# Designs tried in a protein design chat: VHH binders against UPF0284 protein YN1551_0030. Part 13

Target 1, 347 residues: UPF0284 protein YN1551_0030, of Saccharolobus islandicus (c3nj62)
Amino acid sequence: MIKEYYGAETFILNKDFAYILVIGTTDVSLIPGLTIAGATPELTHFTPAADAEYVLLGKCKSINTIPVSPTGIPTPALLTRASLSFINPLKIVVNAGSRILPKIPYIDLQGEPGKDIRKQALSMEKVNNIMENSIKLGEELSNEYELIMIGESIPAGTTTAMATLLALGYDAMDKVSSASPDNPKELKRKVVEEALRNLPTDSLQRLAKVSDPVLLGVAGTSLGFKGKILLAGGTQMTAAAAIINEFDKNKLKDITIGTTKWIVEDKFADMLSLAKQVGVKVLASMLDLSISAYEGIRAYEKGYVKEGVGAGGSAIMALVRGVSNNTLVRKIDELYSELVGSNNLHI

## First folded at step 1 (VHH)

Design E05 (framework vhh_7sr4_2)
Fold by ESMFold2-Fast, scan of step 1:
Structure E05 (fold): chain B 347 residues (1-347), chain A 122 residues (1-122)
Amino acid sequence: as target 1 above (347 residues)
Amino acid sequence: EVKLVESGGGLVQPGGSLRLSCAASGSIFSSYDMGWYRQTPGKQRDLVADITSGGYTKYGDSVKGRFTISRDNTKNTVYLQMNSLKPEDTAVYYCAADLWYKSGEYPTYDYWGQGTQVTVSS
């Protein structure tokens, strides 16, 4: 139920771990057509805070229900919570730069929301804050854990991921995924081509121009952590791995990406080619959601949403511990049923 | 790894006030639950007050209404404002820190300062 690529090994995951969720927002999400993370445009910037709340509490405080797509497809936070319910790891929320702050405890990296990458994503002051504080967090976690799993929540993050990979010299144009089955390749290409104009020579300055606070927070936490790391995500985590490799070429031996089959099988992207270029190992959960009672859950099988909030990595953690596909899907349906009954969601 | 340095202790008359400060360094302050404990010779340390990373406070019964704990995450500092001091408040006061995510349900306070003496007498 788990496919292994590029030398990835599941046995290293059979250890206690902490789940780290890095949240942030970027003004790239305000460019029409690049993201469908929220039910409405104004809800998009609430998504990271609401995702974090849902994973920790089983309910959102920042919005009246959970984040859904315009067609009612629920956030991958639902899949993450279901998977982690069988393990109950420590869950840590890390704010790298979210416009809306979650109404739960979080660690603050002293960053800021990302700006339009066609001009300047982040000030150098905030880049330095994110990197210094996330490295310290990784160092502190090293005293408690031999393994961590890092997930993310940031709308439009695949656009900043593509810009980051290209800025670091990888062949990444048109290779990142999208929450829709149809990937708006032409729009992403235009935004990223504009962002890549007049790049600085210095790596941190390049990242300040085109990246986002979440990618930096993931990379810094990873650089500071001494144990094994599962980066829970797809093309965004491949960009984080590229940042890590830019600053420590020996670090990727301790890093594996954990993602979903919907990402590795995405016909409008090529995540595995990106991972191979970067030199990072990949695991993919082969979950089959077609047996779900709910249309919104089955939509993942049709290439909607696909990944986020560490859904693929969380499923991998449950699967390596002996939780079956059927058991995971039943738990997803149970949690979704609670939301439909209590929060007036349509199915 | 985190280092805690207390200040503000001293001699004060009954009914007086003192403000203790605890400066944290070496780590991200907002990741810690912070507490103040006190100890008199021959007794165990007692909780005076604590404040979570989220700002929730708890006070020992003997200090409720007289003492206030607060934190300033921009200065990496936790404070204990002590009002209406009594001779019974005489003790060494310790700043304590615990990573909020390590303790699960019950904070253990893995990191301690060296303590600061508070003496309430005429």
Scores: ipSAE 0.000, ipTM 0.341, lowest interface PAE 10.5, mean pLDDT 86

Design E06 (framework vhh_7z1x_3)
Fold by ESMFold2-Fast, scan of step 1:
Structure E06 (fold): chain B 347 residues (1-347), chain A 124 residues (1-124)
Amino acid sequence: as target 1 above (347 residues)
Amino acid sequence: QVQLVETGGGLVQPGGSLRLSCTASGFTFSSYAMNWVRQAPGKGLEWLSGISGSGYSTSYADSVKGRFTISRDNAKNTLYLQMNSLQPDDTAVYFCAKDFWEYGSRTPEYFDYWGQGTQVTVSS
């Protein structure tokens, strides 16, 4: 089951597509209190590389541990891998500015890791590199595909997304999601308010000050691509759509956000009002993970993690091809069991 | 069946220029990214430059950016490396390598076919 918002339709998704994963890091993740419980700077730096490796290989090379939280909740990359296992699309990893590079093939946009948005996120040189190279990638993909799905992996990316939306004039304060069930609204608000002081007039310069390399890479790839695009993600993808709209007012007719019910139903955010303000269509996968054998998987139903690595969009792609909720959850449980080394006798 | 043959190596003076060519056969050339990799005496492999199957995207290692230019002619199944402002530290065996996919990986362990290499010596 897929819920459709703002004119979104699923029939356009019954085509061959490429899965594009844009990865990066931002020093916003280093601001105390903006990371998940138990997270360290080291963990946040390795997360995008580890996510990309897991989606492509089913294992991580850049870390010596499994990609699960201290409480056993897996990265959304596990949900993405499970969903895409029924389709087997071309998978392309795109480095927009990750501090740690994945030990797998990737396309380099020649960007850089984002810096503290309260001062300056990116140099104009690196913004131009990301935009020019991602637009070229989109144009190149247009020769082979009528549809692409673009996901992301960037820790603390909802903070930069909120700053980006506000810098572009949207009513976005306190409307972005968090990886935890409880959104740290006060801290995010304080950081973003400071970042928005003394904004440049020029849109690209505003983005250089407050955005992140992943949002720019997603936007540039979308601007260059001539076909239909599923932006696989939550509130971060509303910010990407806002950037796209800033540079091409007619582009959003070809763009739909694919997300999870956990994002759409997040009582501590308001993804649907952000999408409505920007003018972008939304699809939500209505997966029921309560039937999972594993508490870590069921934690998504309780509002942990919710989205990332294109999990919602990937589930939508599987669902439109006739994969059932029960089949998807069985595959998720299988991969989780393999990842943690657990036996399947756990009740 | 897959063959990659490098030509154009040789002795050159510091500050000089040289153009390497790599002729490919046995696969659909335009469907795969191509790379240049070098190995200096007593050193490991160093990736230098990559170009996508279409030729649309190029990438360079910092050590050669601004001095070397990668290009390809898909009608002739040929990859090129234009090397300018050559320095003694550029002395190495230069390899043409096929990526496993259409897009650049920048990672030699994912290159599935390699040429025999061509020697470039920059003397001073």
Scores: ipSAE 0.000, ipTM 0.202, lowest interface PAE 13.9, mean pLDDT 87

Design E07 (framework vhh_7z1x_3)
Fold by ESMFold2-Fast, scan of step 1:
Structure E07 (fold): chain B 347 residues (1-347), chain A 124 residues (1-124)
Amino acid sequence: as target 1 above (347 residues)
Amino acid sequence: QVQLVETGGGLVQPGGSLRLSCTASGFTFDSYAMNWVRQAPGKGLEWLSGISWSGGSTSYADSVKGRFTISRDNAKNTLYLQMNSLQPDDTAVYFCARELYYDSSGPRHAFDIWGQGTQVTVSS
């Protein structure tokens, strides 16, 4: 089942669509705890490229292993690949500014990796490049599709999302989700408070200071696209919707966020309050992973990871087309079994 | 107050055994994966072992596979490391650490809450 909020409707999703994955990195992804010897911060920089490769190919080319924790919790790209395996849409990878480039075809927005938002995330030149090129991409996609689904992969993206929402005037402090069950907020709060100290008045200049290339690429693609859009993600997508609303208030009527129940029910965040403030509709996949044979998959039910790479929106697309929860979980288990059977995480 | 406290370290002869304990307080222990990490004199941190939130999945660094066993008791909020066949190069300060997930793109090998550490000395 799918829960509908703020006027969201599932029948608009029964159309052919393209899956658009916007990837990027930001320097705020520096690990907020200590990194141990042999578990390098560089794995974080490879995550967007590896996620994109996994969704398209079923394997990673930029690293010898796929992102999975030492305790067996997989990247949400696994859930996305499982869901999309029942549909097989056109998949387009869009590089907004990833430090590591994927070894697959991608569209380049001519952006750059985000820098420390406490100083300056992006130059205005790169902001203009991302916005102009992503708007053009959306316009081009409008010739082929009436519906697109846009997902994201960017480590630490909830920190830049919170900064973006606050910079645009929303009540967002401590309302964004995290990949942790208890949503440790202290570092996000500290970084964001420092980032907001000296904000320019112009909206694009504010976004250049505190946002990230992926949020800009998602927003620009959406602004250019004429049809219906499913923003596949959690609280980061409320920030993307806020940027869209900043530049075109009437556009949100064509936009729905597709997310997971783990995001909507996260008691340490407030997804629905953020969506209500921005004025964006929300659909939540009520996917039940408790029936999985694997503890790493069941960890999502415990509030680990929760969302990313368009996992929730992808599950919604499969469910709308008649794929059952049981069928979807079996595919997830199948792909997970392959992943951990070949997994060599000696780090 | 969020805390991890290690106990059970000490001096042991090569070939001996020790059992380390780590007591957690101030957070939902059974919702987090936990890890053991060590730091030998003059060296960086080395990850040794991880255990899932339920205890159903474990993983080990090659240097300790077959010699060390990680386990947990969620009712007691306690993490354990059983160390067998200890070698002089196992001499280090041993830390327990809570696994951190910073973003929605996937898990990282990072830790946000650390214990104070407990000294293990294997002497001969």
Scores: ipSAE 0.013, ipTM 0.444, lowest interface PAE 7.4, mean pLDDT 86

Design E08 (framework vhh_7nfr_2)
Fold by ESMFold2-Fast, scan of step 1:
Structure E08 (fold): chain B 347 residues (1-347), chain A 124 residues (1-124)
Amino acid sequence: as target 1 above (347 residues)
Amino acid sequence: QVQLQESGGGLVQPGGSLRLSCAASGFTFSSYWMSWVRQAPGEGREWVSSISGSGGSTYYADSVKGRFTIARDNVKNTLYLLMDSLKSDDTAVYYCARDYPLKYDSTGEYFDYWGQGTQVTVSS
């Protein structure tokens, strides 16, 4: 069902919550070799907007294709929408710095898209905007909720997460996951090693150099929120937790990461080592997609995608409320069928 | 080693037609989705079209629907883009790309292989 690590417990999740999706982009996604020769930068830039639109509407408005890869593997937003369909929480989209803005309501943190971390990811003006506005959002949410779940959508976000963890002093080299079953370790390592040259001493200035707007927005929202927080994501959320811990050493007692078994079992990463170093609790959804009718859905069991848009945390929220694995997979299959059979494909 | 080589670009008048080809080698071509992606001067890359490994499924950007046709020959390991009713806005370098399985996911870290590109100019 749900596996508990480092003192995490599911009973704290039996409360009304808001789902907060923090979106952004980073030019790290354009570095040759990570997506090689700038692989489809336009599509990469649309991913956060399309994910947000799909979670809220069940369709994408910012792209004119279905949010399914050519090999049939859907965005993890599909898993999130399926899980949240059994709960219907309030959903808030938060723009930390996306190149493409979603065509739905969102809260704007007044940030900017991240730039090449080998030079400078964000200006201090935009770092201050993201932190101040996300902290204020967390404070406002505290008036309405005792629990929030924060997810993310940012292409290449595990590269900035690794750089962030290393810049904050953690043993993180080669420990972050990737969307592929294999991890592009050598180039990611070289990019991050170059980014870590000549780091400032001030923590915010270090984050401005090597991090990304989504990690800052997740951290700021968490710092402002007074209740319990489920950080819905994989190794990127260990970086967010590290930022939180840097600014408030007692805050992690109220924070748990909710992720997937595919992240905790990733042989080419080490999520649990990162969580242990940071001091953050972890819950893993033991969702079994092998019973899906669709090869694209079953690809998650083979180590494709693994996480994103809060898929693992969303599944945990559904499972803790008594939704079975079989019921969740049936809903995933239903939504997948709707995406693939859409009239928007000009049949 | 994966290699993709485009050909068939050139100068064409508005309303004209071109056929682009991409010769693929170094992998089992029929097992992979393939795409065409273009980049206009000073712009980012724009996805144009994708085709499934068998050729049974095709997808197009709204800007090219009804004018472009993607096709493949799995015996010859060749991808095609048949371009009709060309407009000045179609001017770009056109790249053949081997599709990654995660065009719409949040991580964007999946490798993709690209050809060198072929220039298409719609003018005169």
Scores: ipSAE 0.005, ipTM 0.233, lowest interface PAE 9.9, mean pLDDT 85

Design E09 (framework vhh_7nfr_2)
Fold by ESMFold2-Fast, scan of step 1:
Structure E09 (fold): chain B 347 residues (1-347), chain A 124 residues (1-124)
Amino acid sequence: as target 1 above (347 residues)
Amino acid sequence: QVQLQESGGGLVQPGGSLRLSCAASGFTFSDYAMSWVRQAPGEGREWVSSITWSGGSTYYADSVKGRFTIARDNVKNTLYLLMDSLKSDDTAVYYCAKSLDYYPHGSEDAFDIWGQGTQVTVSS
């Protein structure tokens, strides 16, 4: 049920772990056509806070329901909560720079929301804050855990991931995924090409120009953590791994990306090529949602949403512990049914 | 009988220094992250600084970074805030707060036990 790539092995995951969710926003999300994370443009800024609230509490405090795509498909936070319900790990929310703060406990990295990467994403002061504080978090987690799983929630994060990979010298143009089956490749390419103009020589300064607070927070936490790390995500996590490798060339031996079948099989991207270039191991959950009673859940099989909030890595953690595909889908349907009964979200 | 008791507040002139203390009792102090939170007149609560359970890591709000130092003594069950280069904007009631677990969290829901507060007034 789990496919292994580039030397990845599931046995490293047979340990207690903490789930770390790094949240943030970027003004790249304001460029029309680059994100579909929220139900409306107005809700896009609430998506990371709402995702975090849903994973921790089973409900959102910052919006009246969970984030739903413009096509009516629920956030991958639903899949993450379902998977983690069988394990009940410690869950830690980390604010790297979200415009809307979640109404739950979170660790603040003292970053800021990312700005338009065509100008300057982050000040060096905020980059230094994110890196220093996330490294400290990783170091502290090392005292309690031998394994952590790090997920993310950031609208338009694949655009900043592509810019980050290209700025670090990887062949990444047009290789990142999208939440929609129709990846807006031309718009992403134009934004990223403009962002890459006049890059500084220093790696940290390049990241300040074109990256985002979440990628930096994931990378810093990973650099500080001394155990094994599952980066729960798709093409965005290849960018995080690239940042990690830029600052510590031996660190990737302790890192594996955990993602979904829908990311690995995405015909409009090439996550595995990115992972191979960076030198990071990959695990993919072969979760089959076609048996779901709900059209919105089955939409994942048609290439909608695909990943986020650590959905793939969370499914892998449940599967390695003996939870079956059928049991996971029943739990997903149960949680969706509860949400629909409360909020009328039938698709 | 779980409680936090702050001391060390007072009136100081701009540029002055104060040392706040918070005595903890009724729980295993060394198991929890601790924080300082302030409330200025007419304002909501603002997080100032946090320290992990072990004292191994410290975190500061941008407004106080480089001027304040948080510290703890797990043998004496006491939290400290050393405040240097005080500004009029630092005028507030300072609360000692216990985090929900061994990690600091920066949100209104992050704390389950609060002290009574100690007044810090920075004016001439």
Scores: ipSAE 0.000, ipTM 0.362, lowest interface PAE 12.9, mean pLDDT 87

Design E10 (framework vhh_7w1s_2)
Fold by ESMFold2-Fast, scan of step 1:
Structure E10 (fold): chain B 347 residues (1-347), chain A 119 residues (1-119)
Amino acid sequence: as target 1 above (347 residues)
Amino acid sequence: QLQLVESGGGLVQAGGSMRLSCAASGFTFSSYMGWHRQAPGKQRELVAKITYGSTAYDDSVKGRFTISRDNTKNTVYLQMNSLKVEDTAVYYCAAELWYDKGPSSYDYWGQGTQVTVSS
């Protein structure tokens, strides 16, 4: 089942599409307490590259371990790979500014990793590079596709998303989600409040101060693309939609966010309020992982991880094509078993 | 849009070396770039291609030619050593977006650069 909000329609998704994964990192992930408990700052630098590798290859090359937490919870890239296995779309990895580069083919936007938003996230040169090059990518994709789905991988991206929404004038304080059930709202609030002091008047300069390379790459690709777009993600995609709307007020009619029920139903955030304020349509995958054989997979139902790598949008694409919940969960379980079995891990 | 600009062709004597450069503008393509050539009266043929972590060569040039890329300069190179008269051709740089589905045609081609190897 798929829930439709704010005029979103599933029939537009019954077309061939390209899957675009925009990856990057931000030094916001290095601020103590903003990442999920147990994650090291150094390991978060590898996450976008490892996620991209897993979606494309079914394995990671950039890390010396499998992309599963110590408690057995896998990266959302596993859900994305399972969903896309029923479709096999063109997959393009786009580097907006990752500290670790994936060991697979990618397109480079000539950006840089984001810095601490309390000082300055990106130079104007790198913001211009990301925007110009991602717009060109969107224009080129328009020659081949009427529909694209854009996902993201960036640790701590909900903090930069909140700062971006607030800098653009939206009521976003405390409304973004977290990979943890225990969203660290007070710390995010303090970081973002400091980042928003003395904002420049120019929108692009504001984004250079407080945003991140992935949000800019998603927005630029969308602005350049002439067809329909599914932004595959949660509250971060409301920030991308806000950037798009800032530069083209007519563009959101062609854009829908595809997310998970875990994001939409998150009582410690308010994704639907953000979407309504921005004026963007939302589809939510009602995928039920409670029937999974594995505790690590069922942890999503308890509010762990929830979204990333375009997991919700990918599930929507599979569901729209007639793949059932049971079939999707069976495939997720199969890939999870392969992943943990290869490392002799007890599940 | 992507544009490919080639340089480095010209006249060289047999046994000599030459390097061709292909500068991509717009954005960096890190995979599915290659060099093709067309000799007089022959079909255009793949000479070398480069993807992330792998290269492939036509048997006629293996061990003599090397394809490489500099991602910081958005440029792909073809280093040609021990050149033979038979290597005389127009050399074309080609690029495509990375495709997960089967084989793809190249989306972009350079204008070609003449390489003439004299005996």
Scores: ipSAE 0.005, ipTM 0.284, lowest interface PAE 10.3, mean pLDDT 85

Design F01 (framework vhh_8cml_1)
Fold by ESMFold2-Fast, scan of step 1:
Structure F01 (fold): chain B 347 residues (1-347), chain A 125 residues (1-125)
Amino acid sequence: as target 1 above (347 residues)
Amino acid sequence: EVQLVESGGGLVQPGGSLRLSCAASGFTFSDYAMGWFRQAPGQEREFVALISWSGGSTDYSDSAKGRFTISRDNAKNTVYLQMNSLKPEDTGVYFCAADSYLPYGEFSDSEYDYWGQGTQVTVSS
């Protein structure tokens, strides 16, 4: 039930781990058509906080329900919570730069929300804060864990990921995934081409111009952590791996991306080409949601949403511990029914 | 007017079992997530178990997982904690807490809306 690419191995995952969720927002999400998370572009600013709350608590505090796409498809936080319910790892929420702060305990990297990458995503002061504080977090986690799993929640994050990969010299144009099966490829391309004009020579300055706080926080935490790391996500995690490789060329031997089959099988993108170029190992959960009782959950099989909040990596962690596909889908349906059947959950 | 009343605590030998109950009144019980917390002698209050408003989802501390089961009966406005394979380390005052589906901070004890008075659990031979 898990496919292995580029030398990835599942046996390293049979250890106690901490789940690290790095959250943030970017003004790239305000560009019409670049994000499907939330009912409106403005509402997507609540998505990272709400995702974190849902993973930790089983309900959201920042909104009266969970994040859903305009077509009613639930956040991948639902899949993450279901998978992790069979393990119950320590869960740490890390704020890299979210406009809306979650109403739960979190570690603050002293960053800021990302700005429009066509001008300047982050100040150097905030880039330095994110990197220094996330590296320190990774170092502190090394005292307690030999393995961590790092997930992310950031609307429009595939656009900043593409810009980041291209700025670091990878062949990434049009290779990132989208929450929509129809992927807004032309719009992403135009935004990213404009963002790549007049790039600085220094790597951190390039990242400050075109990246986002979450990619930096994921990369910094990874650079500081001395053990094995599962980067739980899709094409965004290839960008995080590229940043890691830029600052430590030997680090990727300890890093594997854990994603979903919907990402690796996305013919509109090219996850495996990106991973191969960067030199990072990939595991894909072969989770089958077609047996779900709910249309919104089955929509993942049709290429909607696909990944986020560490859904693929979380499923891999459950699967390697002997939890079956049927058991996972049953738990997803149970959690979803709590939300859909509530008369108090409306916006 | 809001009240949470715990019962079922007591003295048991290691390996024994206890079932705690928490009766709620003065609020719409089915709209609230419910949690159990405990405070051991000389320690800070810590999380034990959580159940969603509907009963469809539960979470446990590492120390409780596999030994304790949280459940609820919304018709009776009651939440339960079945404790099996009790250890001396489980000794403490056990508190029932209610977190509105809109209040903030479910894992932090400071963020819960309503608290019971607590019931003493002592595991000793």
Scores: ipSAE 0.000, ipTM 0.123, lowest interface PAE 19.3, mean pLDDT 86

Design F02 (framework vhh_8cml_1)
Fold by ESMFold2-Fast, scan of step 1:
Structure F02 (fold): chain B 347 residues (1-347), chain A 124 residues (1-124)
Amino acid sequence: as target 1 above (347 residues)
Amino acid sequence: EVQLVESGGGLVQPGGSLRLSCAASGRTFSEYAMGWFRQAPGQEREFVALITYSGGSTDYSDSAKGRFTISRDNAKNTVYLQMNSLKPEDTGVYFCAAEWGSYDFTPDKAYDYWGQGTQVTVSS
């Protein structure tokens, strides 16, 4: 049920781990048409906080339901919570720079929300804060765990990921995924091309211009952590791995990306090419959601949403512990039914 | 858009075997659940077997369980139905069908794509 790429090995994952969810927002999400999650600026800003609340509590406090796409497809936080329900790891929420703060305990990296990358994403002061504090977090986690899994929640994060990969010298144009089956490549391309004008020579200054707080927080936590790391996500995690490699050439041997088959099979992207260029190992969960009773859950099979909140990596963690596809889908359906019974029949 | 073409039908004696193939055109084949249905002369179309897009799950009618095996090769865009211990009751036109996003494969529901069918005749 798990495909291994580029030397990835599943046996490393059968250990106690902490789940780390790095949240943030970027003003790139405010560019019309760039994301299907959060049709309005207000809804977009609430998504990371609401995702974190749902994973930790089984319900959101910042909104009345869970984040839902404009077409009624639920957040991948639902898949993450279902998968982790069979394991119950320590869950740590890390704020790298979210406009809306979650109403649960979190660790603050002293960052800020990302600004428009066509001008300047982050001040150097905030970049230094995020890197310093996330590295310290990774060092502290090393005292208690040999393995961590790091997920993310940031709307429009594939656009900043593409800009980051290109700024670091990778062949990444048009290779990142989207929550939509029809990836808005033309719009992403135009935004990113403008963002890449007048890049600084220094790597950290380049990241300050075009990246986002979540990518920096994921990279910093990874750089500080001494053990094995599963980066739970899709094409955004190839950008995080590229940042890690920029600052420590030997670190990627301890890092594997855990994603979904919907990401690796995405005909409008090329995640595996990005991973190969960066030199990072990949595992893909081969989940079959077609047996779900709910149309919104089955929509993942049609290429909607695909990944986020560490859904693929979380599924891999459950699968390596002997949880079957059928058991996992039944749990997803159970949690979905709780949500639709409380507010909206289609979410 | 997906087009389905069945092959492998024919005349066989009771107790014999046949392997049906369904070749699909189109780059989205791996996103579809695939099924086999059959229709005997003067009867309604009935479900035979289903395989999910990944091949990770299969389902069979009561009449097919233990005798038929459905499989797929996504690299070749092909679905197979291996039919063993054939009975005269298995005679009919066998249709390949593709459905987007559903595991529930019944004759009274709309399906995205259907083949033209291949004739299977079981007689002495």
Scores: ipSAE 0.000, ipTM 0.103, lowest interface PAE 21.7, mean pLDDT 84

